# Designs tried in a protein design chat: VH-VL binders against q17rb8r558to768. Part 31

Target 1, 211 residues: q17rb8r558to768
Amino acid sequence: TAELSHLTKNVPIFVCTMAYPTVPCPLHVFEPRYRLMIRRSIQTGTKQFGMCVSDTQNSFADYGCMLQIRNVHFLPDGRSVVDTVGGKRFRVLKRGMKDGYCTADIEYLEDVKVENEDEIKNLRELHDLVYSQACSWFQNLRDRFRSQILQHFGSMPEREENLQAAPNGPAWCWWLLAVLPVDPRYQLSVLSMKSLKERLTKIQHILTYFS
Key: E = the ipSAE of ESMFold2; O = the ipSAE of OpenDDE; V2 = 0.75 times the mean of E and O plus 0.25 times the DockQ between their complexes.

## First folded at step 14 (VH-VL; framework fv_romlusevimab)

Design n5 (at its last look DockQ between E and O 0.89; V2 from the best seeds 0.79)
Fold by OpenDDE, look of step 14:
Structure n5 (fold): chain C 211 residues (1-211), chain A 119 residues (1-119), chain B 108 residues (1-108)
Amino acid sequence: as target 1 above (211 residues)
Amino acid sequence: QVQLVQSGSELKKPGASVKVSCKASGYTFTYYAMHWVRQAPGQGLEWMGWINTYTGEPTYAQGFTGRFVFSLDTSVSTASLQISSLKAEDTAVYYCARGPYDYGEFDYWGQGTTVTVSS
Amino acid sequence: SYVLTQPPSVSVAPGKTARITCGGNNIGDKSVHWYQQKPGQAPVLVIYYDSDRPSGIPERFSGSNSGNTATLTISGVEAGDEADYYCQVWDYSSDHPVFGGGTKLTVL
């Protein structure tokens, strides 16, 4: 559709932090360039923009996540509080500039589905194992950290019956990635993966390290 | 329904002062900045600066510092421009214009106030 | 300082299409706004963000922006379109708006 085409060309990019599919990403917007970006996103009806971390070599990372605007509170001093949630992952094809903020031509990322029954079984086993490890890790956190995480990100999503129903895989994996105290480069590598098995394996290694 | 209504024309002598007012209505006054634009006779639009209608902080363009003062009366949703030590070259139409607190457009303008400075 | 360049005047016959240009370095990376000012009147926003029209502005008015040139296009020009037209952008280095010098559109 024309709307989808519009969202893949010259997509406005908020350069700030990591965003992930299904994960809420509240923003406090105070820079004029991003105030404009948000306002235009609403006016044009797209209500979406890309989120990328900063990159020293390329201004912003090669991968990011679309953010869907759910609500915007405009403050009298020109600032805005924006309620957003992660949508589709993307790879940057081309970088640009508009009104002081970055833009990009992008392509969406989706997981590659596993079709082999044995592989599906193995994937399920791995998934369940890593989920359990994640739960254990979270429960063993200090109370203050656990409370902070719950306040900011909410509860860890439950396991899904169909691991391949969503193009981005299980939501809890992204939640976990968001809350783990790891380097953005590591998070970015996981975000760029199109294999659930690879993501789970990488996450498992991190959990082992923090256990 | 958004309106910016400016005060009437002014005729002043050199050295005098003038205060131009701009009363806003039809919207929440503090949610938009107020800009001032000058237009000398037969000349183009010249941005003078703006005032943050929430904080009251003014920003002046180069060439409009010192004798030019932006102020607010928030209780009546009014922005004002005061020019002191008037000079003949200050003869112009002065406009207030509403703008967002971003790199946006001036969507509403006052009708303008003619200030004539003559001996 | 960032500078916008407009032709001083453009003439067009009634019913024809007028094109008013606004030149600036990499102006395509900026959003251009256009204002119409009739004699003795305040400026009126006619195009914002390169190509968007405010409510009440006829569809005859359109805008484009790419490279180093933005263009206001008025199709089917009417006598009432005779006015001065100003382009405007933001200089992000100074955080100040910049106006073009204005273009007088004469309807022949």
Scores: ipSAE 0.892, ipTM 0.953, lowest interface PAE 0.5, mean pLDDT 95
Fold by ESMFold2, look of step 14:
Structure n5 (fold): chain C 211 residues (1-211), chain A 119 residues (1-119), chain B 108 residues (1-108)
Amino acid sequence: as target 1 above (211 residues)
Amino acid sequence: QVQLVQSGSELKKPGASVKVSCKASGYTFTYYAMHWVRQAPGQGLEWMGWINTYTGEPTYAQGFTGRFVFSLDTSVSTASLQISSLKAEDTAVYYCARGPYDYGEFDYWGQGTTVTVSS
Amino acid sequence: SYVLTQPPSVSVAPGKTARITCGGNNIGDKSVHWYQQKPGQAPVLVIYYDSDRPSGIPERFSGSNSGNTATLTISGVEAGDEADYYCQVWDYSSDHPVFGGGTKLTVL
C-alpha cells in the first residue's frame, strides 16, 4: 500500500510570502487564479500547494515551502480564507505556468543527518546555545511585541529530544525565522539549508544582529 | 440537483422591453456568479457578461453596456436580464449559466429563453 | 482579446473516432472546457480542465491540451453525438470567458 504521495511535477505555486515548515500560514485568497488553484487542490485530494516569494528575475524564488490546507472557508463574494501550515521545503528545478498561476517542478529538501558521534555532540551543544539565545531574545522583547507574536504565531515550540528526527530539523528554528523581522534574502538562505549546523549558525548571527 | 430554470419565450416588437428570469435551486446562490450568454439563430455562443450574486455588481461585455441590465432577487435565488429598446438583432436564445469566481467551468446552464423581435 | 479557433465542421463515420481541435496562442497554459450543444438544447459540459469528465459523461469522451492546440476526442462515435461542440477558456487580462466559434460534428 502507498501511504504517502509526493507531488513534484507541475506543482502549483502561490507567489506571495515566505512560508516555513510547521508554521501556520493563513491566507486571504481573492484572485481568480488562486481561487482556482485552491479549489482544484481540494477536488483532487492533494490539499497542498507551494509558497514562494516573488523574484524580479525569475518570477519567484528558487526555494519555497509546501503549504498543507487544513481548512477553507468560502465567503459569499467568492473570496476564501485558507488555513494552512508549512510542510516540506523544496528547490525549484523548472518553472511553468497554468491557469494564470505559476507552476514548478520541484525537489524536496531534507536535512542531511550527522552520523559521527562527536559531531552529534557538537551539534547538540550548538543547538542548546542558540536555543538559549533565542529564548533570551524573546523574553527581552517589550510585552506588547511578545503578546503580538503569541497571538499570531503561538508559543515557541519546545526543543526536541532528537534534534535530527524531523526531516526539516527542530520546529523552533522555523518559528523563530517566521517571527524575526529579517531580510528576505537571509530568510531564503536559511530555508535552503540542508545542514542543521549551518542553519543554527545563521540563526545565531541573525539573533546577534537583533540583540 | 442543481437547476437553473428560465422564464418562457417572448415575442416582442422593436422598441419594447423584455425581462428574462433565471431561478436557481440546489446550491447556495451567492457562492457562484451568474453569467448571461446569447446565441443568435445559427450562430455560436456570445458571452454578454456576469453579475456578482452577493454584491449585485454587474459586469458587461463590450457591446452590452447600454440596453442590457443584469439584476438579482436573492430572496428567491433569481437572476434577471432586462433588454430595453429591442431591435431585430436582439432575436436570439438567451442562456443563464452558473460560473465560478475563478477560471473554472460553466457546469450548469438554464434551458434558454427565446426572444423574437419582429414587426 | 484572446481568440479561440475551431474548425466549422467535422464528419466521422459511426464507430470511428472524432477529433475536434481548439487553437489558441499558448492554450496549453490554460485549462480548456468543452461543451456539447444538441439542436434546440442548452450547452452541456462534457470535458473540463483539459481532460476531466463530469459525472454521466461516457469514457469515450476525452480531452488533451498542449502547445497551441486542445483536442476533444470522441471514440466509438454514435449518432447521438451529433452536435455542436464549443471550447472555452478564460482571458486572464480581462477575467472574461472566451468561447470558440463551435464545431458541428456530423455522423454519417
Scores: ipSAE 0.616, ipTM 0.836, lowest interface PAE 1.8, mean pLDDT 91
ESMFold2 (binder alone), look of step 14: mean pLDDT 95; pTM 0.958

## First folded at step 15 (VH-VL; framework fv_romlusevimab)

Design p1 (at its last look DockQ between E and O 0.64; V2 from the best seeds 0.00; counts 0 for: pae E 2.7 > 2)
Fold by ESMFold2, look of step 15:
Structure p1 (fold): chain C 211 residues (1-211), chain A 119 residues (1-119), chain B 108 residues (1-108)
Amino acid sequence: as target 1 above (211 residues)
Amino acid sequence: QVQLVQSGSELKKPGASVKVSCKASGYTFTNYAMHWVRQAPGQGLEWMGWINTYTGEPTYAQGFTGRFVFSLDTSVSTASLQISSLKAEDTAVYYCARGPYDYGEFDYWGQGTTVTVSS
Amino acid sequence: SYVLTQPPSVSVAPGKTARITCGGNNIGDKSVHWYQQKPGQAPVLVIYYDSDRPSGIPERFSGSNSGNTATLTISGVEAGDEADYYCQVWDYSSYHPVFGGGTKLTVL
């Protein structure tokens, strides 16, 4: 058995859609190469693969999110129904290929912690303001749109008491970014952010635009 | 457990036909593709093609698109290879082998069927 | 039209390590499967996806694949390891499996 001790080299990449930390990403897989990739991840015990959107110049984007496989059903007609959830974000360092699907050497991303007392206070203030704006926006959606979001993404995550405990910041931020109809290039920019303040500021601008 | 059992050896004259059967057991027949592989005396393995056991659609390798026909009887979990207009060069061991639909490895093989064509 | 090249034979002393190579252009971008075939018997899968072992295959069997060469390695070689060994990949341009020509392992 090959040693599988470090998932940062030759990571299998599904080139399809945007994924975010903590956000469910259900998949219907038809292509034999991706069916193979998923079957292999289960057989090796890693039960993970990277998700990146396509890029016209580099085959796939420079940033992505790992997906953790929760369940998979391989169907006789060649389809796979795959239940996943987003994990760690990453930056692509080197691109490769295996069996017709993309691979990458990656570097995981984490938020840079704010340690100054006044900056922490300002960050909490901004967070609480933007969280309230997000809750108000979601509650004021028409019933049809709110129901569609709930079916696909679930409820907005509760706010977290320690804003900087998780390496990717608060889960509700990622949930909100997943449900908002924003430009793909903007989506990648936000995915790559290592500053919670910058992320909250961008979310606030988006919410203001839709108000 | 998974098993592929092939029909017995055949001795034929040139111009005759032969049918090699491969009966599967121990798994759901339609969940895996069935492949056919030929091995002439003293030679290596030569892939002949495969049949989709769910749809019944065959795919033949180049050089096997004429006298060779793959077929199924799913009621008895059996794949078959028919060779018509036999030639001396068809003398070989013929194997069936199971593989996943995602073009993976051949994890189970039949015991082989020797077809000998001589005058 | 992808081609795999194997040496026709390899000889190794009992208890030593055998290395059987499978050459192909950029084979490191493909998963390599290895089959053992003893005289009068069907092939048996011994390594798949470059380095994985099926249940029942001893840990003495291992595989590697990089660049233009994949290698099947058998450590502590025993007389029972004498067989023909075939490598196999998929050629994604033609969507066909490709077998190497086979390597006869002899244990002196």
Scores: ipSAE 0.451, ipTM 0.751, lowest interface PAE 2.7, mean pLDDT 90
Fold by OpenDDE, look of step 15:
Structure p1 (fold): chain C 211 residues (1-211), chain A 119 residues (1-119), chain B 108 residues (1-108)
Amino acid sequence: as target 1 above (211 residues)
Amino acid sequence: QVQLVQSGSELKKPGASVKVSCKASGYTFTNYAMHWVRQAPGQGLEWMGWINTYTGEPTYAQGFTGRFVFSLDTSVSTASLQISSLKAEDTAVYYCARGPYDYGEFDYWGQGTTVTVSS
Amino acid sequence: SYVLTQPPSVSVAPGKTARITCGGNNIGDKSVHWYQQKPGQAPVLVIYYDSDRPSGIPERFSGSNSGNTATLTISGVEAGDEADYYCQVWDYSSYHPVFGGGTKLTVL
């Protein structure tokens, strides 16, 4: 439901790794606090929680991504395997605690749309260029690594006709960000960007570095 | 429906042993932990500990180590509490209660077992 | 150790609203569960996770939790509501549950 999809207050936060829009994020949950968090998310019907990386200064990062629970397998001893996928990006406004896990008041992030025709044209050109570079990078990976990525993350998403149709921009950018072997801090910076141009530019720099 | 059925009342002398059983039904026994709670006459609820029904690992609260032993018979979905070297102060109602393997609530309770220790 | 504080007794006239408090340091950061225990019976869960009601529990029962106080509210109190009420939380550091001392609700 629409109401459940716009949870912004006291959002439970799983502090672990980076998550990205549209990218699958399987989890093995064994800590009691997170067991409870998952169980409650299901019971309340939200089936969502936030994912943030750890931060030395603030417990967890200022930016994260919502995870949608698609399926949960409860193990006999109380552990769970959770199938999740990335949803909306968010910025943390306020931090809290509940039952030992972190919570946050958040605001959702959406890309700023480009309206100028010339800018749109330039954005498309940049997008296509970077996409090609990404494809080349992936194809040049060793078979072992390529197979691992495909197994874990699936195939690279195709190019969209409308780059600004989704509030998070093209899905392939997030896929690529997830598979690139870069520091989480760098990934986080990209996650926080509301400009597709800026994201593409950063991604391009990374690709160039690994070429 | 979920049910926890405990064994009947016990009258024991000091120094004796007692074993209280709690039979679970209506759910998968190993999916929930079993807790034990004591209530002395006219007193409040006191958590004694719990047993992991899947692994069999018991955890005892402070003050309930040594003479108190949690055990399982998973074949019959039964948790048991054994108290050895009974004392007068052990006189109480003992409850088993189901809880999740997290910080959740005790949603189902046994009817309680009265243990009276008297010379 | 974490401690929960309840008033030993609360009295209320039939049809009125009873409020039973449960105090604890930053209890608002914990989920509070409430149990009703009638004389000679086992405890029954009446509120869980601060404000949720189990199936079969009347809507007259409600709960809230903020700051240092959780409250069980019983509206339209009936004679049958006379019982002991216990709040319960978890101590995260020890992974042990903690009960309040209980409150005897008397219906006048």
Scores: ipSAE 0.852, ipTM 0.924, lowest interface PAE 0.6, mean pLDDT 95
ESMFold2 (binder alone), look of step 15: mean pLDDT 95; pTM 0.958

Design p2 (at its last look DockQ between E and O 0.85; V2 from the best seeds 0.00; counts 0 for: pae E 2.4 > 2)
Fold by OpenDDE, look of step 15:
Structure p2 (fold): chain C 211 residues (1-211), chain A 119 residues (1-119), chain B 108 residues (1-108)
Amino acid sequence: as target 1 above (211 residues)
Amino acid sequence: QVQLVQSGSELKKPGASVKVSCKASGYTFTNYAMHWVRQAPGQGLEWMGWINTYTGEPTYAQGFTGRFVFSLDTSVSTASLQISSLKAEDTAVYYCARGPYDYGEFDYWGQGTTVTVSS
Amino acid sequence: SYVLTQPPSVSVAPGKTARITCGGNNIGDKSVHWYQQKPGQAPVLVIYYDSDRPSGIPERFSGSNSGNTATLTISGVEAGDEADYYCQVWDYSSWHPVFGGGTKLTVL
């Protein structure tokens, strides 16, 4: 339901790795606190929780991504394999705790739309350029690495006709961000951006570095 | 439906041993942990420990080590509590209770087994 | 060790509302479960995760949890509600459950 999809208060937070919109994030859950978190998420019907990387100062990062539970396989010993996919990005407003796992009050992030025709044109050009660079980068990877990426993350999403149709922008950008071998801090900075132009610019810099 | 059925009341002398059984039905036995809770006459609920029904690993609360042994017979979906060297202070109702492998609730309880230790 | 504190007894007239409290340090950060135990019977789960009701439990039973106090509320109390009520949480540091001392609810 729409009501459940807009959970902003006391959102359970899984502190682990980076997650991104539209990107699959399979999890193996073995800690009791997170077992409970997953079970509760299912029972309440939300089937969502937040994913954040750890932070030395604040326990977990100020930005994260919601994960939608698509499927859960419970193992006999209580562990679970959870099939999740990235949803909305969020910023942490307040941190809390419940039953040993972290919670947060959050606000969702959405891209700021560009309205000027010239800016839209420029954005499209940049987008197409960076996409091409991304494709080239991926094609030039060793077969072993390419296969691993495809196995874990799937194929690179195609270009969208409307770059501003989705609140998170083009899906291929997140896919690329997930597969690029960069520091999580850098990835986090990109995740927090509300400008597609800025994200593309950063991604381009990374691609240039690895070229 | 989920059921936990415990063995009948026991009257024992000090120094004797008793084994209380808890037979589970209506669910996959190994998907839930089995907890043991003691209640002395007129007293509250006291958690004794739990046993992992999948691995067989027992965990005992403080004060319930040594003379208390949790065991399983998975072939018949049964958890057991054995108390050795019984003391008068062991007189109580003993409950088995089902719980998840997390910090969840005890959603199903056995009917309890009264163990009376008297000379 | 984590400690839960309950009043030893609560009395209420039929048809009135009973409130049973469970105190604990930052108990609001824990999920509280409640059990009803009638004389000579095993405990029965009546509230779990602060406010959820198991199937078969009347809507008269409700729960809340915030700060340092969790509360079991029984509206329209009936004679059959006379029982001992126990709150329970988990100490996640030790992975041990903790029970309150129990509250005897008397229906006058």
Scores: ipSAE 0.802, ipTM 0.909, lowest interface PAE 0.6, mean pLDDT 94
Fold by ESMFold2, look of step 15:
Structure p2 (fold): chain C 211 residues (1-211), chain A 119 residues (1-119), chain B 108 residues (1-108)
Amino acid sequence: as target 1 above (211 residues)
Amino acid sequence: QVQLVQSGSELKKPGASVKVSCKASGYTFTNYAMHWVRQAPGQGLEWMGWINTYTGEPTYAQGFTGRFVFSLDTSVSTASLQISSLKAEDTAVYYCARGPYDYGEFDYWGQGTTVTVSS
Amino acid sequence: SYVLTQPPSVSVAPGKTARITCGGNNIGDKSVHWYQQKPGQAPVLVIYYDSDRPSGIPERFSGSNSGNTATLTISGVEAGDEADYYCQVWDYSSWHPVFGGGTKLTVL
């Protein structure tokens, strides 16, 4: 339940790919270390682990996303098919190791809410503009690419009436970042942002680059 | 309830063969590896190797690659250890133990089968 | 090739605390499993993942693991705790288990 969702010490880290809040992240797990990590998360009831991309200087990036385990299918050959979805974003505070996989002490990230009425209005205007740009980009993809995205990631999430209700901001932003073919530097930069305005501005720059 | 039940103790002459069986119940047999562990009189636990219960492929520890053969009959959830050309040094208790396909624990063990080799 | 070292024996008075050590290079980065073996019986898992207790194992059994030493601690020792105790880890390079040499606990 909610108490188990606030793991912050010695968090198991899967070092592999970018994960984003609300976005599915299906995994095929075959290495003994990660098979153990998954089995332990189920046995202890935490049913989550962190996902980070690799980093040459620090073994893995300073920012990541928790993955919530929804289903696990253990195959007879020792592989596992793990159905996960992105949860809370985090910053890495301290790195460790256990059983051949990385661990971290982490700090969860949330967006800082804008309170000024004029700033809220400007944020809504920016949001609607960038959302329209994202929809246009997606609809103008060749049919085969659009179909592949729909099959793998599903439809773009609908606009949210309250842009600041969710602690990570609008879900469609994360969906878009997951489907865009962008450099990990931009992905990590956006993942780490606590300002929705900054996130939308960065997304806009990315969309303009592809136009 | 998970159980591993081994065959009865054996008294053998040097040069003979013995087959130790380990029948599993209470779980899906092919979901766990089966390990074999030897314990000579007054000695500690010595890992002999394991068998993949789904594929049937054995792995033997160094020193156990010749006269020792792991096998399965998955239709009756049974793992077996055959020892050929028995020597006095083979006198020991032989255990089967269930292990996961990771770095986990041996949570269930058979009761052990004593093999005694004497002239 | 990974090596675990246990003392051959530990003696403790009834009601006192027994501490059984398991030494290994960077063992704190591994999960340590502990087994109890009474004479003529199979090993029984008493601690796994350093400090977790299987169902049916009393709370007076506990474990810790840090640096180069893992420790099995038995508080309020009873005569029924007399047994051999083995620690076990995995050698990542070979994917095979490594057992310690065992420690005989005597209660006197």
Scores: ipSAE 0.510, ipTM 0.792, lowest interface PAE 2.4, mean pLDDT 91
ESMFold2 (binder alone), look of step 15: mean pLDDT 95; pTM 0.956

Design p3 (at its last look DockQ between E and O 0.86; V2 from the best seeds 0.76)
Fold by OpenDDE, look of step 15:
Structure p3 (fold): chain C 211 residues (1-211), chain A 119 residues (1-119), chain B 108 residues (1-108)
Amino acid sequence: as target 1 above (211 residues)
Amino acid sequence: QVQLVQSGSELKKPGASVKVSCKASGYTFTNYAMHWVRQAPGQGLEWMGWINTYTGEPTYAQGFTGRFVFSLDTSVSTASLQISSLKAEDTAVYYCARGPYDYGEFDYWGQGTTVTVSS
Amino acid sequence: SYVLTQPPSVSVAPGKTARITCGGNNIGDKSVHWYQQKPGQAPVLVIYYDSDRPSGIPERFSGSNSGNTATLTISGVEAGDEADYYCQVWDYYSDHPVFGGGTKLTVL
């Protein structure tokens, strides 16, 4: 339901790795606190929780991504394999705790739309350029690495006709961010951006570095 | 329906041993942990520990090590508590209770087994 | 060790509302479960995760949890509600469950 999709208070937070919009994030859950978190998410019907990387100063990062539970496989010993996919990005407003796992009050992030026609044109050009660079990068990877990426993350999403249709922008950008071998801090900076132009620019820099 | 059925009341002398059984039905036995809770006469509930019904690994609370042994017979979906070298202070009602493998609630309880230790 | 504190007894007239408290340091950060135990019977789960009711438990039973106090509320108390009530949490530091001392509810 729409009501459940806009959970902003006391959002359970899984502190582990980076997650991104539209990107699958399979999890193996073995800690009791997170077992409970997953079980409760299902019982309450939300089927969502936040994913954040750890932070030395604040326990977990100020930005994260919601994960939608698509399926849960419970193992006999209480562990679970959870099939999740990235949803909305968020910024942490307040941190809390429940039954040993972290919670947060959050606000969702959405891209700021560009309205100027010239800016839209420029954005499209940049987008297409970076997409091409991304494709080239991926194609030039060794077969082994390419296969691994495809197995875990799937194929690179196609270009969208409308770059501003989704609140998170083009899906291929997040896919690429997930597969690029960069520091999580850098990935986090990109995740927090509300400008597609800025994200594309950063991604381009990374691609240039690895080319 | 979920049921936990415990063995009957026991009267023992000090130094003897007793084994209380808890037979589970109505669910997959290994999907939930089995906990043991003691209640002395007129006293509150005291958690004794739990056993992983899948792995067989027991965990004992402080004060319930040594003379207390949790065991399983998975073929008949039964958890057991054995108390050796019984003391008068062991006189109590012993409950088995089902719980998830997380920080969840005890949703089903056995009817309890009264163990009386008297000379 | 984590400790839960309950009043030893609460008295209430029939038809009135009973409130049983469970105190603990930052108990609001924990999920509180409540059990009803009638004389000579096993405990029965009546509230779990602060405020959820198991199937078969009347709507008269409700729970809340915030700060340092969790509360079990029984509205329209009936004679059959006379029992001992226990709160329970998990101490995630020790990975052990903790019970309160129990509260005897007397229906006058």
Scores: ipSAE 0.884, ipTM 0.942, lowest interface PAE 0.5, mean pLDDT 95
Fold by ESMFold2, look of step 15:
Structure p3 (fold): chain C 211 residues (1-211), chain A 119 residues (1-119), chain B 108 residues (1-108)
Amino acid sequence: as target 1 above (211 residues)
Amino acid sequence: QVQLVQSGSELKKPGASVKVSCKASGYTFTNYAMHWVRQAPGQGLEWMGWINTYTGEPTYAQGFTGRFVFSLDTSVSTASLQISSLKAEDTAVYYCARGPYDYGEFDYWGQGTTVTVSS
Amino acid sequence: SYVLTQPPSVSVAPGKTARITCGGNNIGDKSVHWYQQKPGQAPVLVIYYDSDRPSGIPERFSGSNSGNTATLTISGVEAGDEADYYCQVWDYYSDHPVFGGGTKLTVL
């Protein structure tokens, strides 16, 4: 049901890598704790768990992304092959444990919409400029790097007609952040942003650095 | 329908050996671990260990690393427990139980095999 | 070396509620599974993952788990509920299952 899709208490957390909305996140899982976590999510029908990067001070970061399970193959040799895609972003409110894996009480994040007509126009102009810069960057990559990105992440998502329709903003922004070779600490800060303008501005600065 | 059918009860003398079999049906045998659980007369459940039905690798609980051997015949979906050098203290009911390869539940159990060791 | 502690016995009048406890250090951080064993029979799963009920188990059976105590609750107790009840968890350091000592439920 829709209520199962909006769970916020004792959410299972896989502590591993950075995940972004709409971006595929294929996983290979060997540990019994995470095999249980994933099997349980399927059995209960939630088919979701949170993904957070590790943190030396707090075990895992204060922000993460829900992963939606698309397919799972449990192998008796102790492997699990899990096909996931990023969903909603979240902030961690409270940390816990279950069956050896981390859990969290969470608060979902979504972008703050701009309502002023002049600000919407400026946002569209910035978006189109940065999108063009991203396309140029991608097309000018060496063939080896472009092929690796296409194989692992797929093609850059098409620009969207309504920039503010999706709660997390345009999918191409997240795709680009996932493939850009940037310092992990910048990636986490962008994940937490609720302003599309700030996100586009940060992406523009990153692309300028690589030009 | 999932079933675990164990071999019949055994009456043995001290020093003999016994082999308890557990034949599985109704599911893909290698997708679940097989556990062995002992219950002495009037006592609780005592976990003996498990065998990975895909690799054949056994794991034994402390106290079961010597005379107890888990084995498989995957061609007939059968797990076996062999007990050598039987002692009177081995008198018990022996169960096989199906478990997942994670921290899940034992959802199906064999009917149990009574092994009695008596002079 | 994780230890589960159950009371050896519990007595409940027919129609009343039985509560069988399973104690363990931070057991609320673990999933608890419960098995019913009638005399001369194999154990049967009655509760798993703290509170989930397998198909065919009456709604009278429920479970909870928090802090240092998990509890199996049987409401409207019937004579047919007389059995030994075992709790079980996994010790994630050893990857081994751990059973409680069992509780004999008597309906009188």
Scores: ipSAE 0.575, ipTM 0.817, lowest interface PAE 1.9, mean pLDDT 91
ESMFold2 (binder alone), look of step 15: mean pLDDT 95; pTM 0.960

